# VH-VL binders against Polycystin-1-like protein 3 (PKD1L3): the designs that were tried, part 18

Target 1, 163 residues: Polycystin-1-like protein 3 (PKD1L3), of Homo sapiens (Human) (q7z443r523to685)
Amino acid sequence: TSLNMSTHQLTITVNVTSLEKSLIVSIDPDSPLLMTLYLGFQYQPNCTHFHLNITLPKDKVWQKDEEYTWVLNPEHLQHGIGTYYITAVLSERQEGAQQTPSLVSVITAVTQCYYWEIHNQTWSSAGCQVGPQSTILRTQCLCNHLTFFASDFFVVPRTVNVE
Below, E stands for the ipSAE of ESMFold2; O stands for the ipSAE of OpenDDE; V2 stands for 0.75 times the mean of E and O plus 0.25 times the DockQ between their complexes.

## First folded at step 7 (VH-VL)

Design k1 (from i5 with heavy chain R61A R62Q Y100W; framework fv_inotuzumab)
Fold by ESMFold2-Fast, scan of step 7:
Structure k1 (fold): chain C 163 residues (1-163), chain A 122 residues (1-122), chain B 112 residues (1-112)
Amino acid sequence: as target 1 above (163 residues)
Amino acid sequence: EVQLVQSGAEVKKPGASVKVSCKASGGTFSSYAIHWVRQAPGQGLEWIGGIIPIFGTATYAQKFQGRVTMTADTSTSTVYMELSSLRSEDTAVYYCARGWYDILTGYSFDYWGQGTLVTVSS
Amino acid sequence: DVQVTQSPSSLSASVGDRVTITCRSSQSLVHSSGNTYLSWYLHKPGKAPQLLIYKISNRFSGVPDRFSGSGSGTDFTLTISSLQPEDFATYYCMQATQFPYTFGQGTKVEIK
């Protein structure tokens, strides 16, 4: 998908079927693009009507591929199971020139963290959450104990509409 | 931009307790553990324990069990290490360090505080 | 506890020299994930320790490429290909595969 100052937004539609997993949204441009993402449940959000937002690229990342990834934990998906809309709006104040369209890769996935419970010799998700440094290439697991972790990862269907 | 700032030097008598603070900046509390490591004069580095600030859960080395307590105040981005029943052998520089605790990145300490000298003397 | 032993305890070297420090653990450091959590730190008097290498061979951000790590299982090596003036320091390896985390005793690199 192509974005520039004349095609200044896109909307991502995702159907959330479980609140046991975190939603990972990656909007990776081929050149730097300053954008704000807005989250809505059962409606298409905009800059004046949304329930969560984030500005990308993120600052203070451990590795570069975190810059255009939004991690939405179950606590952020508090309207429950159903259709969520994410509107990405290009900032009017871009860093650098915006004379040609940028190609943007949009990937949505769900992931969950597990830890190995030595006493019971089983995997458990208790006390674990997906961390904000997660990307489509890796899941950061934050558990309430210092131990061995693992994660699952599934790309989920989405639709993208460009304006 | 990431910075860990520790409290100043302390002089204590044997049997007393000391509480050292470590104030984090630059988003340290969002996805990292804070560990405490000490170095006694002429000795190497020794791991004391670590805490995950967002959960308040701590793990201590067996050697320090019963004498050390680690706590976190997320509102001030500050971690505390309290060591009780001090002995002359506890004289050391105490460091806080930011730790990764993810199987993909590992369990290494990327940024360290400046250190706090604790002297235990009669 | 996993014991970690460094060798040598100290060495004297000149600027431009190739320096090799070894670290041996009393048991395998391969975690159940298949990863090995062995890291290397540089420590100078009056300063905080600094991370050089993590997970055996990965250089931390900003660390010069003259520093390299290698090894597997119980035997690990830190190599400095061409020693610079700022590299005179004490080097520590640390294992984080098992609790408690343990450090080697340190290797002091001194000016010849």
Scores: ipSAE 0.008, ipTM 0.569, lowest interface PAE 8.4, mean pLDDT 84

## First folded at step 9 (VH-VL; framework fv_levilimab)

Design w1 (from v10 with heavy chain H58Y, light chain T98Y; at its last look DockQ between E and O 0.66; V2 from the best seeds 0.00; counts 0 for: pae E 3.1 > 2)
Fold by OpenDDE, look of step 9:
Structure w1 (fold): chain C 163 residues (1-163), chain A 122 residues (1-122), chain B 111 residues (1-111)
Amino acid sequence: as target 1 above (163 residues)
Amino acid sequence: QVQLVQSGGGLVQPGGSLRLSCAASGFTFSSYYMSWVRQAPGKGLEWVSGIYSGGSTYYGDSVKGRFTISRDNAKNTVYLQLNSLRAEDTAMYYCARDYDYVWGSYRPFDYWGQGTLVTVSS
Amino acid sequence: DIQLTQSPSSVSVSVGERVTIDCKSSQSVLYSSKNYLNWYQQKPGQAPQLLIYYASTRESGVPDRFSGSGSGTDFTLTISSLQAEDAAVYYCQQYYSYPYTFGQGTKLEIK
């Protein structure tokens, strides 16, 4: 889904149905943009009222597809099952610097890391978390043990409101 | 006018150290990713290191653990500390302006320094 | 690491002729419809100069006889009509992942 970002704010609405999975938010601008994302639960967040925030693009990345990806782990989504809102606010640009409207695509997905638990003969997520370098294309799994690992991945329906 | 002026380098023995400097002018230095690229005599280009405006650093495998990139935004200067130098580190070292993440200008390595020769020999 | 392989390693061409240099990457450098592949020209005794970025966007000041094409893992630099001043070594470079890497270079000589 692509949107013309002609305003200074973009709101992403995501229904979270599991407290055990990580939410991946990918924002893909047609040109580099400096923005701050704010997370809210059951309310639309802003710069003064939010649970968590991040500035994009990230500078601790290994690949370009990580720059505009926000990984929200279960600890960040501990507020409960329900609707989360993410408000993206564009930073002020220097005069004369790419003032043209930007096209922005947004993708949201949920994922989790699993390992094969031999004793119970089942997949488990214990001791594993989705890493910050995860993207829509790949899942980074960080575990405190060594086993056979796998991951699931689901695109989450969303609503985008441009304000 | 964008300009990158390099200094440092020279002849050093194996195991020695050098510090390279690259002074920038003509642009908002603090908003740009800066890189070092080297070229051994008669050889191709090799990316050595890069640093974000926020201070995050990256290195090529051949120099990891030995070289350190840093920057002083107040002085508009990027540095490369070369430690534990080896003969294979002998090269012309270039600093280059990379990406502007703040204002969205993507022109990777659009400006280069004049180069600094580093010679490692016993 | 992403390896870039250029072909040919060297070529000698007459003025006015068309020249193509290929660059193959070990993995895709495409993201969000942008190829993070750049081309540089280096003349003897000089620092490299940017020619093409995003695989096909020509840098300001670069003559229109230079063009870049390709996507994913296969890229080509084309000089439509070679000029004497185009004698140089040309490098492709990927900007997709760390560490950044260059091709081995292609030496272009004028006959």
Scores: ipSAE 0.271, ipTM 0.771, lowest interface PAE 1.6, mean pLDDT 89
Fold by ESMFold2, look of step 9:
Structure w1 (fold): chain C 163 residues (1-163), chain A 122 residues (1-122), chain B 111 residues (1-111)
Amino acid sequence: as target 1 above (163 residues)
Amino acid sequence: QVQLVQSGGGLVQPGGSLRLSCAASGFTFSSYYMSWVRQAPGKGLEWVSGIYSGGSTYYGDSVKGRFTISRDNAKNTVYLQLNSLRAEDTAMYYCARDYDYVWGSYRPFDYWGQGTLVTVSS
Amino acid sequence: DIQLTQSPSSVSVSVGERVTIDCKSSQSVLYSSKNYLNWYQQKPGQAPQLLIYYASTRESGVPDRFSGSGSGTDFTLTISSLQAEDAAVYYCQQYYSYPYTFGQGTKLEIK
């Protein structure tokens, strides 16, 4: 979905239904824009009241699909199952500031890394973590062992408010 | 008027060092990522290094560990420190403007400096 | 690293002819409906100049006889009615992932 920004802020509401999966949040503008995202559980966060934040685009990326992606692992979602709010505060031009529309695509998804547990003949996530280079297009799996790996990926519902 | 003015080239012996400079004007330098691209005489273009507005740096494999890119936003200048120079580093070095992280498009290298020749020989 | 291969390496043609230059990428450069691939023109003794970005979008001031096409891994620069001033070396370049890379160049000469 593409959204027109008129106030340099938007809020994403997403329901987290699993304690095991990582949340992937993609806020991809049509042109490069600096933004800061704030995470809140059960409340709308702002720059002074939040659980976690991130500045996008990320400074240390290797591909374009990584720049506007926030990976929230289960430890980042430690507040539990329920409604999470993400407030994105967009930057303005420093000089000649004129109101210009910004188109922003918002996608939220969950993903988890697995490996094949030979002894139990089942998939397990033990010793594997979703890495920070993960995006809506790919899941980076960081494991402390060398075995056969896989991941899942599900796009999840969310609500986006433009302020 | 966007302008990138380069300086700092010249002749050096193998193992020597140079620092290239690229002074920018006509745009908000601090909002742009910057890159260096080189071209050996009669050869094609090779991306050498880039620096984000936030200071993160990237390097081509052929120059990692030997070259260092930096910027001074107060002086609107990007630098490339060339160390441990080799004969194969002989090239015309261009600075180029990358994209604007505030209101830009993904349209890198829309403006280039005039080029600075680096020659490595005994 | 993403490798770009251009063809032909050189071409010699007459004014008014149509010229096609191909660029093949070792990996897709498509993301979010945009192809992160540029075309540059470099005349002797000059720095390169941007012609086309996003594979097909003409930079301001570039004549409409230049056009870009293609998606994913296969890209084409077309000059539909060649002019004498178009003699140059043409490069494709990807900016999907670091390190940024260029094709080896295509030299266009006028007969």
Scores: ipSAE 0.328, ipTM 0.741, lowest interface PAE 3.1, mean pLDDT 84
ESMFold2 (binder alone), look of step 9: mean pLDDT 92; pTM 0.944

Design w2 (from v10 with heavy chain G50E H58Y; at its last look DockQ between E and O 0.60; V2 from the best seeds 0.00; counts 0 for: pae E 7.9 > 2)
Fold by OpenDDE, look of step 9:
Structure w2 (fold): chain C 163 residues (1-163), chain A 122 residues (1-122), chain B 111 residues (1-111)
Amino acid sequence: as target 1 above (163 residues)
Amino acid sequence: QVQLVQSGGGLVQPGGSLRLSCAASGFTFSSYYMSWVRQAPGKGLEWVSEIYSGGSTYYGDSVKGRFTISRDNAKNTVYLQLNSLRAEDTAMYYCARDYDYVWGSYRPFDYWGQGTLVTVSS
Amino acid sequence: DIQLTQSPSSVSVSVGERVTIDCKSSQSVLYSSKNYLNWYQQKPGQAPQLLIYYASTRESGVPDRFSGSGSGTDFTLTISSLQAEDAAVYYCQQYYSTPYTFGQGTKLEIK
């Protein structure tokens, strides 16, 4: 989904229904763009009131699709099940720099890493974490054991408000 | 006008070290990623290393653990420290201006230094 | 790592003729409707020069006879009417992921 950016602020609303999964947020601008994302639970965050923040694009990535992806692990979503808000604030650009893109695409998804636990005959996520290099297309699994087998992936319905 | 002027290099024995420098002018150096690319005699191009504006670094597998890229924004200079040199490291080394992921247009390697020859031989 | 394979490795062409150089990547370099594939020209004794970026965008100062096309994994550099000064080695490069990689090069000679 592409959104027309008419202002310097974008708000993403995500309903989180599990505290055991990671949230993947992908913001894809038409051109390079500096932005800061703020996370809030049950309120719309801003630069002075937030639980967590990140600046995009990331400073170090393996692939281009990681640059504007924010991975929120369960510890970042410990506030509870409910509605999370992410406010993206665009940074001021220097004169002569590439113009601010007019379109931004936003995708949100949840994912987790699983392995087959042979003793209980079930899939387990114990000892596994979704890595920060995960994207909408690829899940990085970081496990403290060598029995990883699969991951799940679900697109989360969202609402995007441009303010 | 954008310019990249290289220095350093020369003849060194296997296991030796060299430091390459690339002095930049004509643009806001601190806003750009910088890379090193090498070319063995009569061979193709091989990307060696990249440094982000924020200081993050990347290396080709063939040089990991031996080469170190760094930058001094105050001096508008990017460096490549070559340690534990091998015969296969013999090449012309080029510095190149990458692009700014945040503010700049995508024009990777749009400017190159003149090259510095590194010869590793016993 | 992404591998790039160029074809042909070498070609000899007369002035005024059309030249095409192909570059195939081992995986897609397409992201957000942009192909992170570049073309460079290297003349003897000189550093490489950027010709095309984003697979099809011509660098400033590059003659109109040079053009790039393709998407995903298959790309082509075209010289519509070869000039004597176009004798050089041409390289494709992917800038999609590290390590950045180049094709093996295509040596273009003038008959």
Scores: ipSAE 0.171, ipTM 0.754, lowest interface PAE 2.3, mean pLDDT 89
Fold by ESMFold2, look of step 9:
Formats: C-alpha cells, structure tokens, sequence
Structure w2 (fold): chain C 163 residues (1-163), chain A 122 residues (1-122), chain B 111 residues (1-111)
C-alpha cells in the first residue's frame, strides 16, 4: 500500500487485541523524510497531546529497514486492549526542501518472541522480549538466557487517513 | 555550488596520528550526513566512517577504535582523527556528502572532495 | 557484511560499442520497493562521481547512454554507446546496511 504524503500528515488506527505482543509500525517514505510519530490510546494524538512519540528516521540503525520502524512493546501498550492511533507529522523545516509529494508505505504488524522449553516440549515467551532493532522483515529477540528461540509475525488490520 | 575542500594529509610513521579536515560550502551542511571513503594505491574504494546530522557515528571494522569522525557545524567542517596508524591505512582519503536528513534530499555520496593522501611508512 | 562482486574485472572495447557491468550482492538490498545500490565512475586521477542511485535512477547531468537495472541481489550498469571519455573504473556500492561496501571495481578501457 502506497500513500501520497507531502506537507500533509497522516493518522494510522490499529486495534490491539493482545497485551503480550509487540506492535511494529512501519511508515517508509519513497525518499528520506523527517517525521515525528505520536501515539494515542482511543484518541487521535497531536504534538501536544500524546502518550509516546518518536522521530523517524531513527538515529541508531544497522540496516535501512530499521530507519522508519517504530517498535511498541507491551510496556508501551499497557493502556489497554483497543484502538491505538498514530499520527505522523512531517518536520516544518523539511517542507521547504521538497518539490514533489512523497509516497509512503504503511504496514502494521504484531510479533512476539518465544523459546523452546525443552522439559515441557513447548514454546514460551518468559525471559524474552522484542528488541528495538525489530522490523517488518525480522524480529530481534532479546532473551536473558541462551536457548533456541523463534518469533511469530502477522499483519494486523489498520486504517490510514491523510489530512 | 557544492564544494568539499580537504586538508591534513601527509607522511607519518606507524603508530602515529593525523587529523583530516573537509570544509564544506554551497549547501546546508548541518542537515547532511557525511562520510569518509578511502582508496589504497592500486586498490578499490573502502567506506571508512559516517557521521549523522545528529552526531551518531559509524565505522568500518578495520578502523573502529582507532579512527574518530567528528563535525563542527559552525565551521561547516567534518574531521577524521586517525590514530594508531598502520601501513595498511596508506590510502587516498575522500570526504563525501551523504544524504540530507532534514530537507529530504537523498543521493548518498553525490559530491566528493578531491582527496587527501595519507602515507604510513617508516 | 554485504559483499558486492563485480564482473568483469576489466574490459577493453571500442568506441560506440555496448558495455555491461554486473554487480552481485551477497544479500538483498531491496527495501520498500527501493534498491539501495549506487554506481560510481572514477576517471584516472579524479575522485569518484555518482552515476546511478537506487539502482536505476540516473543522477542529473549523467548522459543518457548510462543506465542501471536489476533488483534484489543482481544489478547491471549498461553503457549503450561507448565514448572515449568513458574510460574509467566503475564501482557499485550498497548503502542498505553498515558497513557500506563497494564492489571491487571494473576497469573499462578503450581499444
């Protein structure tokens, strides 16, 4: 899915149905853009009213797919099960340099890290969490133990509005 | 008109240090990432280091811990501090403009300095 | 680290001929419908110059005879009608992940 974004902003809505999974939000522009994302639970956030924010692209990345990815762990989503809003706003200074609208690709997904618990022959998430280098292409699992581990990943429904 | 003017090279003995400078003009320096790329005599290009507009730094494995990239936005200058130099560091060093983080222009290494020769020999 | 391998390592051709230079990446450099791969030209005694970015987009001022193609791991630079001034070393470069890496270069000479 590609959306035209220039001096406009956009709002993403996503339903969170589990407090145990991490939410991955990818807003990848066709060309580099500086933007700020704001998170709201059951309301549309803005620059003065939000639960959390992030500036994209991220400063510390190892691969390009990390630059425009926001990882929201269960600790960030403890406001409840329900609808979360994410408003993406272009930087004021960035508007002056751009001559053409940018296309953005928006993907939202949930993921969780698991390890194989040998004694019970089952998967468990205890002692593992989704790391900040996670993207729609891969899940970083940070565990406090050395075991064989894996992750799940599935795209969740969302609505995107351009303003 | 974009210009990258380099200085600071020369002959140095193993274990020595040099500081390379790259003075920029003709663009909004503070919004651009900057990189250093080197080319050993008769060899290909090797990326050395990058500094983000926000100050984050990255290094190639062969120079990490020995080289330090820095910038002075007031002077429109990027620096590469070369410490603990080895013979294999002998190369032409180029500074290169990376992409414009703030204003959305992205063509990495679209402008290069003329190069500064570093020779490490006893 | 992503390794880039160019072929051929050198080529000698006549003016007016078509030349292709291949670049193979050890890992995909495709993300969000963009290939993070550039082509540079370095003429004797000069700094490199950007020719192609995003694998296929020609930099402003670059002659139409230069074109880039490919996706994912396999890329090609094509010079459709070689000119004498095209004698140079050509490099591909990925900027998908750090450390950024270059191909080993392809030396193009005029017969």
Amino acid sequence: as target 1 above (163 residues)
Amino acid sequence: QVQLVQSGGGLVQPGGSLRLSCAASGFTFSSYYMSWVRQAPGKGLEWVSEIYSGGSTYYGDSVKGRFTISRDNAKNTVYLQLNSLRAEDTAMYYCARDYDYVWGSYRPFDYWGQGTLVTVSS
Amino acid sequence: DIQLTQSPSSVSVSVGERVTIDCKSSQSVLYSSKNYLNWYQQKPGQAPQLLIYYASTRESGVPDRFSGSGSGTDFTLTISSLQAEDAAVYYCQQYYSTPYTFGQGTKLEIK
Scores: ipSAE 0.013, ipTM 0.624, lowest interface PAE 7.9, mean pLDDT 82
ESMFold2 (binder alone), look of step 9: mean pLDDT 93; pTM 0.947

Design w3 (from v10 with heavy chain S35D H58Y, light chain Y54K T98L; at its last look DockQ between E and O 0.62; V2 from the best seeds 0.00; counts 0 for: pae E 2.7 > 2)
Fold by OpenDDE, look of step 11:
Structure w3 (fold): chain C 163 residues (1-163), chain A 122 residues (1-122), chain B 111 residues (1-111)
Amino acid sequence: as target 1 above (163 residues)
Amino acid sequence: QVQLVQSGGGLVQPGGSLRLSCAASGFTFSSYYMDWVRQAPGKGLEWVSGIYSGGSTYYGDSVKGRFTISRDNAKNTVYLQLNSLRAEDTAMYYCARDYDYVWGSYRPFDYWGQGTLVTVSS
Amino acid sequence: DIQLTQSPSSVSVSVGERVTIDCKSSQSVLYSSKNYLNWYQQKPGQAPQLLIYKASTRESGVPDRFSGSGSGTDFTLTISSLQAEDAAVYYCQQYYSLPYTFGQGTKLEIK
């Protein structure tokens, strides 16, 4: 879904049903823009009241799809199961050649890294974490052990409000 | 108008060092990624290094550990420190403006410096 | 790394003729309907000059006879009517993934 970013702020609403999975938030602007994302639990966050924040695009990325992706691990979602709100605040526009309104698409997904635990004959996430380079296209798994790894991926329904 | 003016380079022996400079003007330097691209004599283009935001840097595999890219936003200048130079580093080195990560378009490498020749020879 | 392969490596064409240069990438450089591929022109003794960005958008000041097309892994630079001043080496470049990579170049000569 593409949204016209005629305003300087948008809100993403995500219902988190598991504290064991990571939340992937992808904001895709049609043109480069600087923004700050604020995370809130059961409240709409702002620049003065939030649990966590990030500035996008990321300083260093390996691929373009990472530029505007925010990976929220379980430790970032420790507030509980429920509705999380992400407020994206756009930076003030600078004078330039291309100051046309931008369209923004938002995708949210949950994922986790698993390995095959041979002894129990089951998949386990113990010792594994979703890495910061994960996107909606790929999952980076960071584990403190070596084994056969896999991941799950689910798109999470969200509501995006442009204000 | 946008300008990139390069300086530095020259002849150096293997194992030596050089520092390249690229002075920018005509645009908000601090908002842009900057890159270095080199071209060996009679050869194609090779991306060498980039500096994006917050001082984050990236290097081609062939120069990792030997080259260092940096920038001084107050001077509108991007630098490339060339250490432990090898014969295969002989090339014309170009600085190039990448895209504006603040409020730009995905239009990288729209402006290039005039190039600086680096010759590594014993 | 993403490898770009251009074809042909060299070509000689008469003035007024149509020229096409292909660029194939080992991986898709398409994301969210945007192709992160540039085309450059480099004349002898000069720095490369951007011709096309995002695969199909012509850079300001570039003559209308230059056009870019393609998506994903297959791209083409077209010169609809070759002019004498178009003699140069042309490069494609991807900026989807680090490290940025260039094609090997296509040398265009005028007959």
Scores: ipSAE 0.386, ipTM 0.805, lowest interface PAE 1.4, mean pLDDT 90
Fold by ESMFold2, look of step 9:
Structure w3 (fold): chain C 163 residues (1-163), chain A 122 residues (1-122), chain B 111 residues (1-111)
Amino acid sequence: as target 1 above (163 residues)
Amino acid sequence: QVQLVQSGGGLVQPGGSLRLSCAASGFTFSSYYMDWVRQAPGKGLEWVSGIYSGGSTYYGDSVKGRFTISRDNAKNTVYLQLNSLRAEDTAMYYCARDYDYVWGSYRPFDYWGQGTLVTVSS
Amino acid sequence: DIQLTQSPSSVSVSVGERVTIDCKSSQSVLYSSKNYLNWYQQKPGQAPQLLIYKASTRESGVPDRFSGSGSGTDFTLTISSLQAEDAAVYYCQQYYSLPYTFGQGTKLEIK
């Protein structure tokens, strides 16, 4: 879904239903755009009141699908099951520059890494974690086991408000 | 007008070092990623290195561990330090402007420097 | 690494004729409706010059006779009516993933 960010911020609302899955937030603009995202649990965050923030595009990336992806692991979501708010704030445009609205595509998803536990012949998440290079296209699994790995991926509902 | 003015090339022996400079003007330097691209005589183009947001640096496999890219935003200049030079590093080295990550377009390498020749020979 | 293969390696064509140059990528360069692929022109003794970005968008000042097309893995540069000044080497380049890579080049000569 593409949205206009001409008002210099937007808010993404997402309901987290599991404390074991990682949240993948992609806010990919049609043109490069420097922004800061703020995370809040059950309140709308701003630049002075938030649980966690990130600046996008990220500084350590290898592919374009990584640049505007925020990976929120279970440790980042330990505030509880419920509604999380993400406020994205654009950098101020340079004076005298022509202002054009930037369209952004917002996708939120949850993912979890699994490995095949040979002795029990079942899938397990023990010792596996979703890595920082994960995106809506792929899940990076970081495991302390040297076995078969897999991941699930589910796009989750969200509400986006442009303000 | 956008300009990228390069300096620092020359003849050097194998194992030697050289520092390339690229001075930028006509645009907001600090909001742009910057890259180096080289071309061996009679050969194609090879991306060498880039310096991106937050100061993160990236290198092609052929130069990793030997070359170091850096930038000085106060001087609007990007540098490439070439160490442990080999004959295969002989090339024309171009500085190129990547895109503006603050408020830009996905339009890398829209402006190139004039090129700086590096010759590695005994 | 994403490898780009251009064809033909060289071509000799008369002024006024149509020329096509193909670029095939070993991996898709499409993400979020954008193809991260550029075309460059390099004349002898000069730095490369950007012709086409995002596969199909002409850079400012590039004549209308140049056009880019394709998506994903298969791309084409077209010169609809060749002029003598178009004699050069043409490169495609991907910027989807690091390391950025170039095609091997296509030398365009005037008969």
Scores: ipSAE 0.583, ipTM 0.840, lowest interface PAE 1.6, mean pLDDT 87
ESMFold2 (binder alone), look of step 9: mean pLDDT 92; pTM 0.946
OpenDDE, look of step 9: ipSAE 0.334; ipTM 0.790
ESMFold2, look of step 11: ipSAE 0.401; ipTM 0.775
ESMFold2 (binder alone), look of step 11: mean pLDDT 92; pTM 0.944

